# VH-VL binders against q8zty0: the designs that were tried, part 5

Target 1, 249 residues: q8zty0
Amino acid sequence: MAKQVLTYIDAKEFAYIIDSISVLVEEANFLIRNDGLYLRALDVSRTAMVDLAIPKESFEEFPEVEELRFGLNFKELKKLLRRVKKGDKISMEFEEGRVRIKLIGKSVRSIVVPSIEVVGEELPTPKVVYTAMVKAASDVLATAVKDADAVADEVKFEASEEALIISASSDKGEVEVKLDKNSELVYEFDVKEPASARFSLEYLVDITSKTSKISDIVTIELATAKPIYLSFDIPAGGKISYFIAPRVE

## First folded at step 4 (VH-VL; framework fv_sonavibart)

Design a6
Fold by ESMFold2-Fast, scan of step 4:
Structure a6 (fold): chain C 249 residues (1-249), chain A 131 residues (1-131), chain B 103 residues (1-103)
Amino acid sequence: as target 1 above (249 residues)
Amino acid sequence: QVQLQQSGPGLVKPSQTLSLTCAISGDSVSSNSAAWNWIRQSPSRGLEWLGRTYYRSKWYNDYAESVKSRITINPDTSKNQFSLQLNSVTPEDTAVYYCARDESQASMEDYFGTSGAFDIWGQGTMVTVSS
Amino acid sequence: DIQMTQSPSSLSASVGDRVTITCRTSQSISSYLNWYQQKPGKAPKLLIYAASSLQSGVPSRFSGSGSGTDFTLTISSLQPEDFATYYCQQSYTFGQGTKVEIK
């Protein structure tokens, strides 16, 4: 029986991952399988879902288990992660009812937090066929939704063969950002059919403000009146992804 | 135990407004896990969705493009019902009109299954548009 | 503007027969397909949702299958109460219906 220890070499990157999950949920179950670490959770309104997948190869140490579930409340974890320094590693050792979390650098800082019982079913993958895909600079998306948030509570994404248009309009004003397929800020552009959908700016602003610290590139997938899919590659391996349900007004 | 009961006139003259009501029992019209629909059926067009109303922190309405300029669907929380108003009717609006519940719209759970499934229906109201 | 085509438009069958009805969509969509039964003078009744999930209270002789553009409703052993018109539905669009009549 080996000790159940998980070690991630870049504690600062791990802190950004936790922050990016925390915009949707205050607590969640992590699932460790033989091939990686997984987390899938819906926000309270069931409007947005976060999906995390980090392969075993991204970790310096990984538990030898068929399956291990552990629930964490992110509030106490975030207190420890505020003290992360460049070059620190993070390690988690799983004990009955407890998780010992260590920041390993020039000094070792540790906290023991209770594991919580987060009751819920494993969420299935949403069934959406996307007709448009754009890979672009993540800060461009973050800026576009932040600008839209200044004038409206929802934003429209329109993909055509030539461009992705992100726009918002209200009695307070209008904002439009056009990402032409030939833009230096667009890395891939594949639109098989035009797509148009509207989304809550609250979710997009919160998500993009945190995920831009993980990845310089966002993959955006769209289909008419379907959830938007946003995917961010993690430098050490794996990805964090989001589905946001469309507004249907 | 959720039931929908329809009421309204069966004969309407061309150019007038059609008004129908659907009373809800066993659920709230303001339930955040339900949407409330109007669907009609005619020999020429078959089953045709007209629109819906639903509550998710605020009220929303969606309407079919074919009727968008003439249709209004309104909830009434005090009576636990919702209504259909269709303006400027023509003989082509002659149909059986149904109200129906569609669960959990505009959520991620709609994409795990049941999206757009009409699980509870009213009894139907035959509406004839003739002079 | 997704078109849905049911086949056949009508069929004649006997009690105990296996009946299959198909629904084809003009575009591949990952939204789930639903099936309804309608008897004369009555509202449609939900039978199958998410292509293959049986609605509570519906007999197990009804089953659904398919994904993408091709979907099938099967009645394994037709009963007298099953003579009706059947409709498929995707999002807010309905198929034209398949009438199952007594042979």
Scores: ipSAE 0.356, ipTM 0.611, lowest interface PAE 1.5, mean pLDDT 87

Design a7
Fold by ESMFold2-Fast, scan of step 4:
Structure a7 (fold): chain C 249 residues (1-249), chain A 132 residues (1-132), chain B 103 residues (1-103)
Amino acid sequence: as target 1 above (249 residues)
Amino acid sequence: QVQLQQSGPGLVKPSQTLSLTCAISGDSVSSNSAAWNWIRQSPSRGLEWLGRTYYRSKWYNDYAESVKSRITINPDTSKNQFSLQLNSVTPEDTAVYYCARDEGSQASMEDYFGTSGAFDIWGQGTMVTVSS
Amino acid sequence: DIQMTQSPSSLSASVGDRVTITCRTSQSISSYLNWYQQKPGKAPKLLIYAASSLQSGVPSRFSGSGSGTDFTLTISSLQPEDFATYYCQQSYTFGQGTKVEIK
């Protein structure tokens, strides 16, 4: 049978996942393999990369395929997803050159969108050896980044054996947030070697504003003058992760 | 516009230290957009990257695993140059040594896919023979 | 680490010929591959960066294509000055080279 269907039981959570991807890219290729759904994409400036992996077990229905690749423009998808209500499911049916997307609740709403061929590259895993890892409340990171954005265009992350310091300074003012390793907002703290790097607030603000709606916990990995790695566990299973290149100037 | 000029000895005895210098004109050794590399070439190993030094708020070095225990690459901001020191040389270190600029993306994830920037400017090369 | 294989190791060609050289990587590197030309006694010269971008000052007869694990350097109409050895490079690893010789 030609019917290839993907069903995710929590359409609201799926909408947040799409929002979290779309802050970096307007369109991207999804890859369905026998073990899950994957997406990896770079933003236009090639400064940040999003990496999505959702295991097949997170889906109510999953296609039986060796590999299926499909590209979507998120603008039209997001219009449909704005109509999501609590308790809705989302289903995607794959056909030649198109995807039929259904929101299944008290009523069934659907849209058919072209499957586009995004000229996508197979993006490799970044080559970074991280020396510091902090697992903390995701809203603390989102708030720290938002506060820093009020005074500067870049933010510094400094990990030491005792604390993670998030700071920003400019002519407009200074902001500092200290996450001590013993803080109730820090769930894991593992710093093998101090790390310090600076990042664009534009990316961090956009990313953390959306991802905090997916996960209450963020895993932050750092190394001196290397990309920051942010990972968010999806409640239904899987992860959405980001790499953001450092500001080197 | 940017030029690299190499200097150093052509003959080194086994167990001694090889020392080469690369002088930079048309750019600053502390330029935030560049990295400064040493690459060697021999018939047996081909083109082989040895390491680099670069300035990003502070100085950093990256070294190839094969030479990491014997190599030091140092910048000299006052002379606008950088140097290579390779300790305990053996005949296997016989090669033409080049310095090269990697323009290195300032803020790109592409640098971290294992692809450093392209080597766009090269020195003239120095033939180094290691023999007694 | 990523292994790189160039093919062929050498080729013979005539002026005016279309020449293609390939580089294959053991794992995907997206489009992050560069091509160099080296003439005897001289340093390598950058021709193509990011798989398909022509370096300033390089003749338009040179072009690069490919992504992932398979990459190609093409010389659309070989000139006398193009007889040289060509190298691909990704990260800090170089291919073994392809020598383009006069037929």
Scores: ipSAE 0.305, ipTM 0.608, lowest interface PAE 1.9, mean pLDDT 87

Design a8
Fold by ESMFold2-Fast, scan of step 4:
Structure a8 (fold): chain C 249 residues (1-249), chain A 132 residues (1-132), chain B 103 residues (1-103)
Amino acid sequence: as target 1 above (249 residues)
Amino acid sequence: QVQLQQSGPGLVKPSQTLSLTCAISGDSVSSNSAAWNWIRQSPSRGLEWLGRTYYRSKWYNDYAESVKSRITINPDTSKNQFSLQLNSVTPEDTAVYYCARDEGSTQASMEDYFGTGAFDIWGQGTMVTVSS
Amino acid sequence: DIQMTQSPSSLSASVGDRVTITCRTSQSISSYLNWYQQKPGKAPKLLIYAASSLQSGVPSRFSGSGSGTDFTLTISSLQPEDFATYYCQQSYTFGQGTKVEIK
């Protein structure tokens, strides 16, 4: 009867992952399967979805279970993770109705939190065929979105054969950021068909500011008037991804 | 009350174009809360979704991969109807063709992309036989 | 994309029987599953949406349950007009159908 334990070697990276999820939701279910840790959740307006997948190999210790579901309140979890230091690792031990969380560093700090159950929250994969893909520096996206937020509540992404244009305009001003396919900040550029869509800045600012701390690279996938897909590779393995529904007039 | 009425029964020869029309009453084809679908049914393939057209500030179409290269679904706002054109038909296209409505959001939500919409209103169906 | 498997493919039942039809999906879909009834020569009719919500005008003897990958349509007391084929649907994919026939 071995203890069911999940250990992630970089507690600070784990804290950034939690921060990135908590942009959309205050609580969510994690799902442990034989091959990894998963989480998928919609924000309250049902406009944006976060998708997390971390393979078993990214963990120092991983539970030997067919399936284990546990929910966490991110507000309470972030209070603990506020004290994390570089070099700390995080461990979760699963007990009935609760999770024992340990921060392991120069000292061992532990807290026990209730497990929250959110039944029936496994969300389908969105049905979108993307026509444009750009892989670029995540900080460039974060800065472009922040600049757009200064003048508008909505941002437009336009992919053409030559460039990705991120723009916003209102009576307060206009912002345009152009990422040419040959830019040193663009790592891959594959536009099969031009694509254009508009998105709310409400979540994009927070998503990109948090995720840029996890990954230096973002993969952006677009199709005209379809949800934007933003994917960030986690250095220890796995990815955190977002779908954001487009704005209509 | 929303009703959908389709064109009548048809016989089409192989390699020709199948053309069907669905007339809408009680709703607008340009309603931003609806999408307009074509679904066919055959003994060999069962119920098979072919595609849809819908209005959200501009017109959009989605098509099933199996027919994408041969299919066109077009709205006609003046007649309040939408049509199906299926090119280069083969005997495998023999089926009863239905038009159907599914509900969408006036504002885009991620749920619109999960395909969670139910087909709540159906046309009467049109039997199409592809025979040489 | 997501595959739907209905069971059984057919069943025989008598008026007054409790009938259960199952739909299994290849991927978890939470509660995003709909059920339809189809009588010979007619278009399918929506019975249940979002796994368990009864469509307006549909008799209360019909109910849906389940989430994730396993879903059930139940007819609590079969009536003569309920002999039909039943289909589950998620997104743009339909199950193969279950025919409910008279014993």
Scores: ipSAE 0.395, ipTM 0.688, lowest interface PAE 1.2, mean pLDDT 87

Design a9
Fold by ESMFold2-Fast, scan of step 4:
Structure a9 (fold): chain C 249 residues (1-249), chain A 131 residues (1-131), chain B 103 residues (1-103)
Amino acid sequence: as target 1 above (249 residues)
Amino acid sequence: QVQLQQSGPGLVKPSQTLSLTCAISGDSVSSNSAAWNWIRQSPSRGLEWLGRTYYRSKWYNDYAESVKSRITINPDTSKNQFSLQLNSVTPEDTAVYYCARDEGSTQASMEDYFGTAFDIWGQGTMVTVSS
Amino acid sequence: DIQMTQSPSSLSASVGDRVTITCRTSQSISSYLNWYQQKPGKAPKLLIYAASSLQSGVPSRFSGSGSGTDFTLTISSLQPEDFATYYCQQSYTFGQGTKVEIK
């Protein structure tokens, strides 16, 4: 009988993916299906959702199962993954109630962690019709929200036919970043209708600080007073995406 | 209790604008826990959501992709009602039109984009589009 | 777009029968599914929300169950006033309906 094993070639990239999920949740269920690895989770406040999809082809080894669900505590997993070195592979072997995790490099380090039962239902895809899409350098977004965080607790995104404006203002000051559609930092710009919405900087700072390590490009989708959609392509295949509900007061 | 009362039955010619109103009693059109919807029903398309309007610090609208270019839904706080305007109608717009409330949506939670329950409905208005 | 398919499209039943109607979704929607009853010439009426929660004023013979992609509406003992068309709904999409007719 074959072992149920998942092997990812770039353990450091996998560690960044785990870090990017853990900014929203301390634990979550992974779902392995015949075509890939999936995860969706809402943060405790129900304000933000993370969506991970990695196709089977991104893995060196992939379990032969119809469906396998396993829950992990990300706080403990992250401590282990801090030991990852460049060139390491990561392998997960699934057993009843536990997961054997191997970091495969010049030496093989192995640890067994309990598979936890994370209570929660499968989450649907949010129903949002977007009117604006911008692909831009990830570090520009990360810097813009970090600068906004210095002066406010919320940030406004405004997309027009000519530019995406990221701004924040308070008694402490005012910050504005303008990304013109012809900027060298903007790779695609498609605004069918102007869009404007405000979001919590707490979520955006945490998310963009981790996801910029996964992808140099972010896809931003906006609609007036709707959740922002941020998508980051994973170099080995797949993507990690976020929906963040707007501030409406 | 909350009640929704719609405009009467209508006949509209192709290319004209369909206009309907829904009067609200027992709740405010600017209630921050409610959204006000238009839904139509035809034999060919079944029940079809068209759009909604709602107040959360300011007014917002959502429209179905299929009608987005032709539709406007507007609140009227002074009369405590909301309206539907559908431009450039065709015979395919022939349907019974309902107004409906969805309540409990805060629009500030991601869960508000997963589910919507229509708990109060108007009586319906039969609209025929023919020459 | 999430597609919703109801089964059966129509069924015949007698008063006192247990009736089960199913709704399948093309993608998982957790428990974010509602059920409606529509009588001829009337607006739809909400029966069940969040897959299994009974709307106020709705008789206890109606119940909902399921999560993910498969959902059921059950009427434990059909009454004369229950002959109607039933619809499932998630977000802004409705199923095609199931007509419950007199046998």
Scores: ipSAE 0.408, ipTM 0.710, lowest interface PAE 1.4, mean pLDDT 87

Design b1
Fold by ESMFold2-Fast, scan of step 4:
Structure b1 (fold): chain C 249 residues (1-249), chain A 131 residues (1-131), chain B 103 residues (1-103)
Amino acid sequence: as target 1 above (249 residues)
Amino acid sequence: QVQLQQSGPGLVKPSQTLSLTCAISGDSVSSNSAAWNWIRQSPSRGLEWLGRTYYRSKWYNDYAESVKSRITINPDTSKNQFSLQLNSVTPEDTAVYYCARDYGSQASMEDYFGTGAFDIWGQGTMVTVSS
Amino acid sequence: DIQMTQSPSSLSASVGDRVTITCRTSQSISSYLNWYQQKPGKAPKLLIYAASSLQSGVPSRFSGSGSGTDFTLTISSLQPEDFATYYCQQSYTFGQGTKVEIK
């Protein structure tokens, strides 16, 4: 019988993708279908959801299966991926009850990990109608969120017709970042209705610190008192996205 | 002990406005953990969700597509109640109308996969639309 | 626009019987499905939420299972007070109901 193999040509980029998922969950199920690789997972507090979709065309080698589900604990995988060098490839070979993971460069490093059954369900798409969308430099968001984290536990996003304002305030100080619609750091700006919501900084700091290494551009979607949607295009194709529930009161 | 008590007219003439109220005890209408719903039931259409109101820094309303042009759901914080107004009624609006709470803080992503469970219901009000 | 179909539309059973009611959805909803009991002249009562979680105060003979598109409500040993109509619900949509009648 033919071996089922998945090969991603940029192991460093794949490492950033795994890091970006693992800020929310320590283990998750990947789903391989005929058209791509998918992952959707909710953190233990059920506050944030990550959604990954990478098309078959982004891979050098892709399994010939109707459907293949495999669960991984990211602890050992992340140790292997810390040793990634520029130009390395990553390959996964699927065997009964286990996955052989190879990092292919000047030498080949391999680990075999069990395919685990991650207890959970297939998560539906959140039902949110967004009223504001901003595409901006991802490092600007990462910096704004990091600065806010220095003074507060939560951050407010306010979108108006003229600007997106990211702000935080406490006894420790105040931070405000204003992204005017005509700013050179704003690539698209579409606000149909003003939107305002507050979010936990612990989620945003962790997410943006990893995702800014994947994509130079972030798409931010907002609606008043609704989850924020953050989407990052993967250079080799595909997308990693996040929904983060708002703070109430 | 959360309880919902309904009041309103039982007979409404075609083209008039149906008005019902739901009084809340044991919880606040402005509770950030609850949403307040109107659901009706008829033999022909079964159980049908009409809409809800809820407070999260400001008041929000969600309405079913089938009634959104005719429906208003209005909270009253002073009386701890919420109401239903349905305009231009027809015999098709004949049903038992229930108020109900769905419970979830909307601080969880699961709250956005759909409505929560309807854990507390009013007793129901039979409304007949007839001339 | 998720369609929900309950099966059967009605059934006849005796006290002590195991009763199973099915709810099928037109697309996957994970575990976000609730079950209700309604007796004549009364409001529906929540039995099960999130497909398998028993509501406080509901007898343990009631259980829910399933995920994705296929869900079941089971009454392990039917009691006289269980003769009622049962409904599944997901988001803003209810199933058409299953009436459990005395045999």
Scores: ipSAE 0.385, ipTM 0.691, lowest interface PAE 1.4, mean pLDDT 87

Design b10
Fold by ESMFold2-Fast, scan of step 4:
Structure b10 (fold): chain C 249 residues (1-249), chain A 131 residues (1-131), chain B 103 residues (1-103)
Amino acid sequence: as target 1 above (249 residues)
Amino acid sequence: QVQLQQSGPGLVKPSQTLSLTCAISGDSVSSNSAAWNWIRQSPSRGLEWLGRTYYRSKWYNDYAESVKSRITINPDTSKNQFSLQLNSVTPEDTAVYYCARDEGSQVSMEDYFGTGAFDIWGQGTMVTVSS
Amino acid sequence: DIQMTQSPSSLSASVGDRVTITCRTSQSISSYLNWYQQKPGKAPKLLIYAASSLQSGVPSRFSGSGSGTDFTLTISSLQPEDFATYYCQQSYTFGQGTKVEIK
């Protein structure tokens, strides 16, 4: 009988969040705790992890529970969210084995989806000591990654005291993007030790394409031959973040 | 149950190419949840990882820095096996060679969670590099 | 590069003894450690993964503990089949091994 309700005021922003998660996984568990909504999932290749944390304060309505877990298949959810209009709110009502999802505007549109049991334990936080951090315009990263994808299957990130260099090279051509620490597109720059690592463009193209619609700013953390950390602040509060394992030659 | 069966020569002359094969049963070499490794063991260097091959929408290979310039690990989907080729061998390459599966990539996010274990091993092939 | 130190290099024990083997890392690795058993002429066998998780089919007398830089493999009551060499492993790096010999 308990009617647990979660309401997010910007359904379009929520749709972008779901799109950004679904580039890695087709289904995942959401966890509601007393302080917020959380999701952590690995892609099937175990190469990339998405980490979502939205504080209770970002929601118009939030259930008061010790813990509530619900799994969703994003295929059906994305179909509903493609019909979102400006000014719509999204509400989720949790029932036994089901989630009732409502788009609330001048009319109410709803779908009831099964709550699925996505197997596995909650994933731990990766243990990486980062030596370089850059906050920059997210669209610059998205463009650099897209340009690199035109010529190669992997991209190299190099952080030095002066700049972050994003580059790719193959027999098809070469691409290089330099973000100088004094660039107007760089908001914070903290490199304690130079860092260099290479990553699959397969993940980065999809991730940066979707996340640039959520946030104008990306935080990039690097360490030599370690996973890259990309974090995007959500305007209504919270973060969506990614860890991507490095390519080892 | 997954099993790995090794085959290849036991004696190789210096400067020649070492070739070993690992046949897989009970799993697919193109399984997107597995990676296929070569590991060797010698008294002087202990257990030493050499490299791996794995399928994630396309084939990938990763190699240890110490052997990168002379090693090739190739999958064969039709025979459900993978092979090791190590060029220009020296007496320092004398070792027991094992193939092994990890249920995930070793350069994966699981490397940073505390997994990435080698759960299935071949029987081992003793390789002597001598004239 | 993360250096691993396994201790002791060898030990002598009797059936029924509690045996402990330690692995120390030069940098914190959280729970990123696995343990293997190797008998003469055989391939290594996975015993423990993620520092403390028992591999399927492995007897419950084997247990792993630790996090950060200090890890321990414990055999609560040593059996005749447990005389072997034990290795810890993190990422692509293996420890030097601990040989457990009969007293």
Scores: ipSAE 0.340, ipTM 0.604, lowest interface PAE 1.8, mean pLDDT 86

Design b11
Fold by ESMFold2-Fast, scan of step 4:
Structure b11 (fold): chain C 249 residues (1-249), chain A 131 residues (1-131), chain B 103 residues (1-103)
Amino acid sequence: as target 1 above (249 residues)
Amino acid sequence: QVQLQQSGPGLVKPSQTLSLTCAISGDSVSSNSAAWNWIRQSPSRGLEWLGRTYYRSKWYNDYAESVKSRITINPDTSKNQFSLQLNSVTPEDTAVYYCARDEGSQRSMEDYFGTGAFDIWGQGTMVTVSS
Amino acid sequence: DIQMTQSPSSLSASVGDRVTITCRTSQSISSYLNWYQQKPGKAPKLLIYAASSLQSGVPSRFSGSGSGTDFTLTISSLQPEDFATYYCQQSYTFGQGTKVEIK
């Protein structure tokens, strides 16, 4: 009967992580293993995948288990987390069929939510050989896709040895954002071969609007006509990453 | 109904180039949702994937590491077929060679999990590498 | 590369028997494993894809189960036409095969 407890020091950051997952899925399974907390899920159309990995060292308290799986409904969880203040901690205590969530600050608030059985499977890592990698300011990506969204429903990413170009074109207009490899907003630039692919703006706008609140840096990996990989480092440790399938015309 | 029909020589001498062709009916070699594979089978190695060609805004080829330096797989859109060329053959290349399709939706992340199920196969070509 | 262990290498069974063939992977592959049937002189035929999805036209006595690293193909009531070699496959790697022979 020993209680299994997980405590994260920055409840506001945890709330942003939940927001970033919830743009793709309404509910999902978390997996706790001896080395960390994991979540991997596909959206309903199976077009995009979110991948979360937070190491044990990012937590103040971590359960001592071989494996613990629990499902949560993120819409209800987000309502609970909207009251989080800077400096609050979040603690989760796992019980059969339910999770007790404590927000620890000047007062301690405790809420119990049901653990649900979420249809899902342990998803493999996509098999993509990437030819281009750019590490850049995350707000630049968020702004570029928001600008593209004003004129089109899809956006093109083109990586060359000199620059990453994000563009969109329709009868409503054209937008182009060029991120030169020598820009102060580019932290790493490694293009082995040029890469070009198009993606749905619906996914990119939703994802980047939430993830820019977690991380100031995004890692973008591209290959021609392959899924885009977006990875955001979590300040307390770990990553939240996304794969989005390309548009094929 | 999709069918794959193979043609090519049954006997090849060591050091020569093996050339096989797979003709496609009922589907396009340039279909954005298909990939076109070569797979061989020998008693000693079993079923062994050799490589594939596929169209995704441009043509791509993927090759198995074991044959990568000797293999070329090419589409021919005018004849709706694809071919295998395997250079510098040895007796170890003796096998039944099959062409096969895997099909999935490019709009799905599941296409990238390596979940390709080979749903349509050619009849097979027995290739013997011997003097 | 992900290693695959298919077992048994062969088995003998009678018509009407329940037959189970196992495939184990060295790393988790979720549900992305396929099963094939091959009769002598013929190309392999897809039976099951994504671990448990029955291919169109395949008899319902065939079923697949498992996820992660452990997978099984089950034939609930073996028929004379089912004597064949069976292969599992994930990504571009095939198992070594299981020959199902008449007892």
Scores: ipSAE 0.390, ipTM 0.692, lowest interface PAE 1.3, mean pLDDT 87

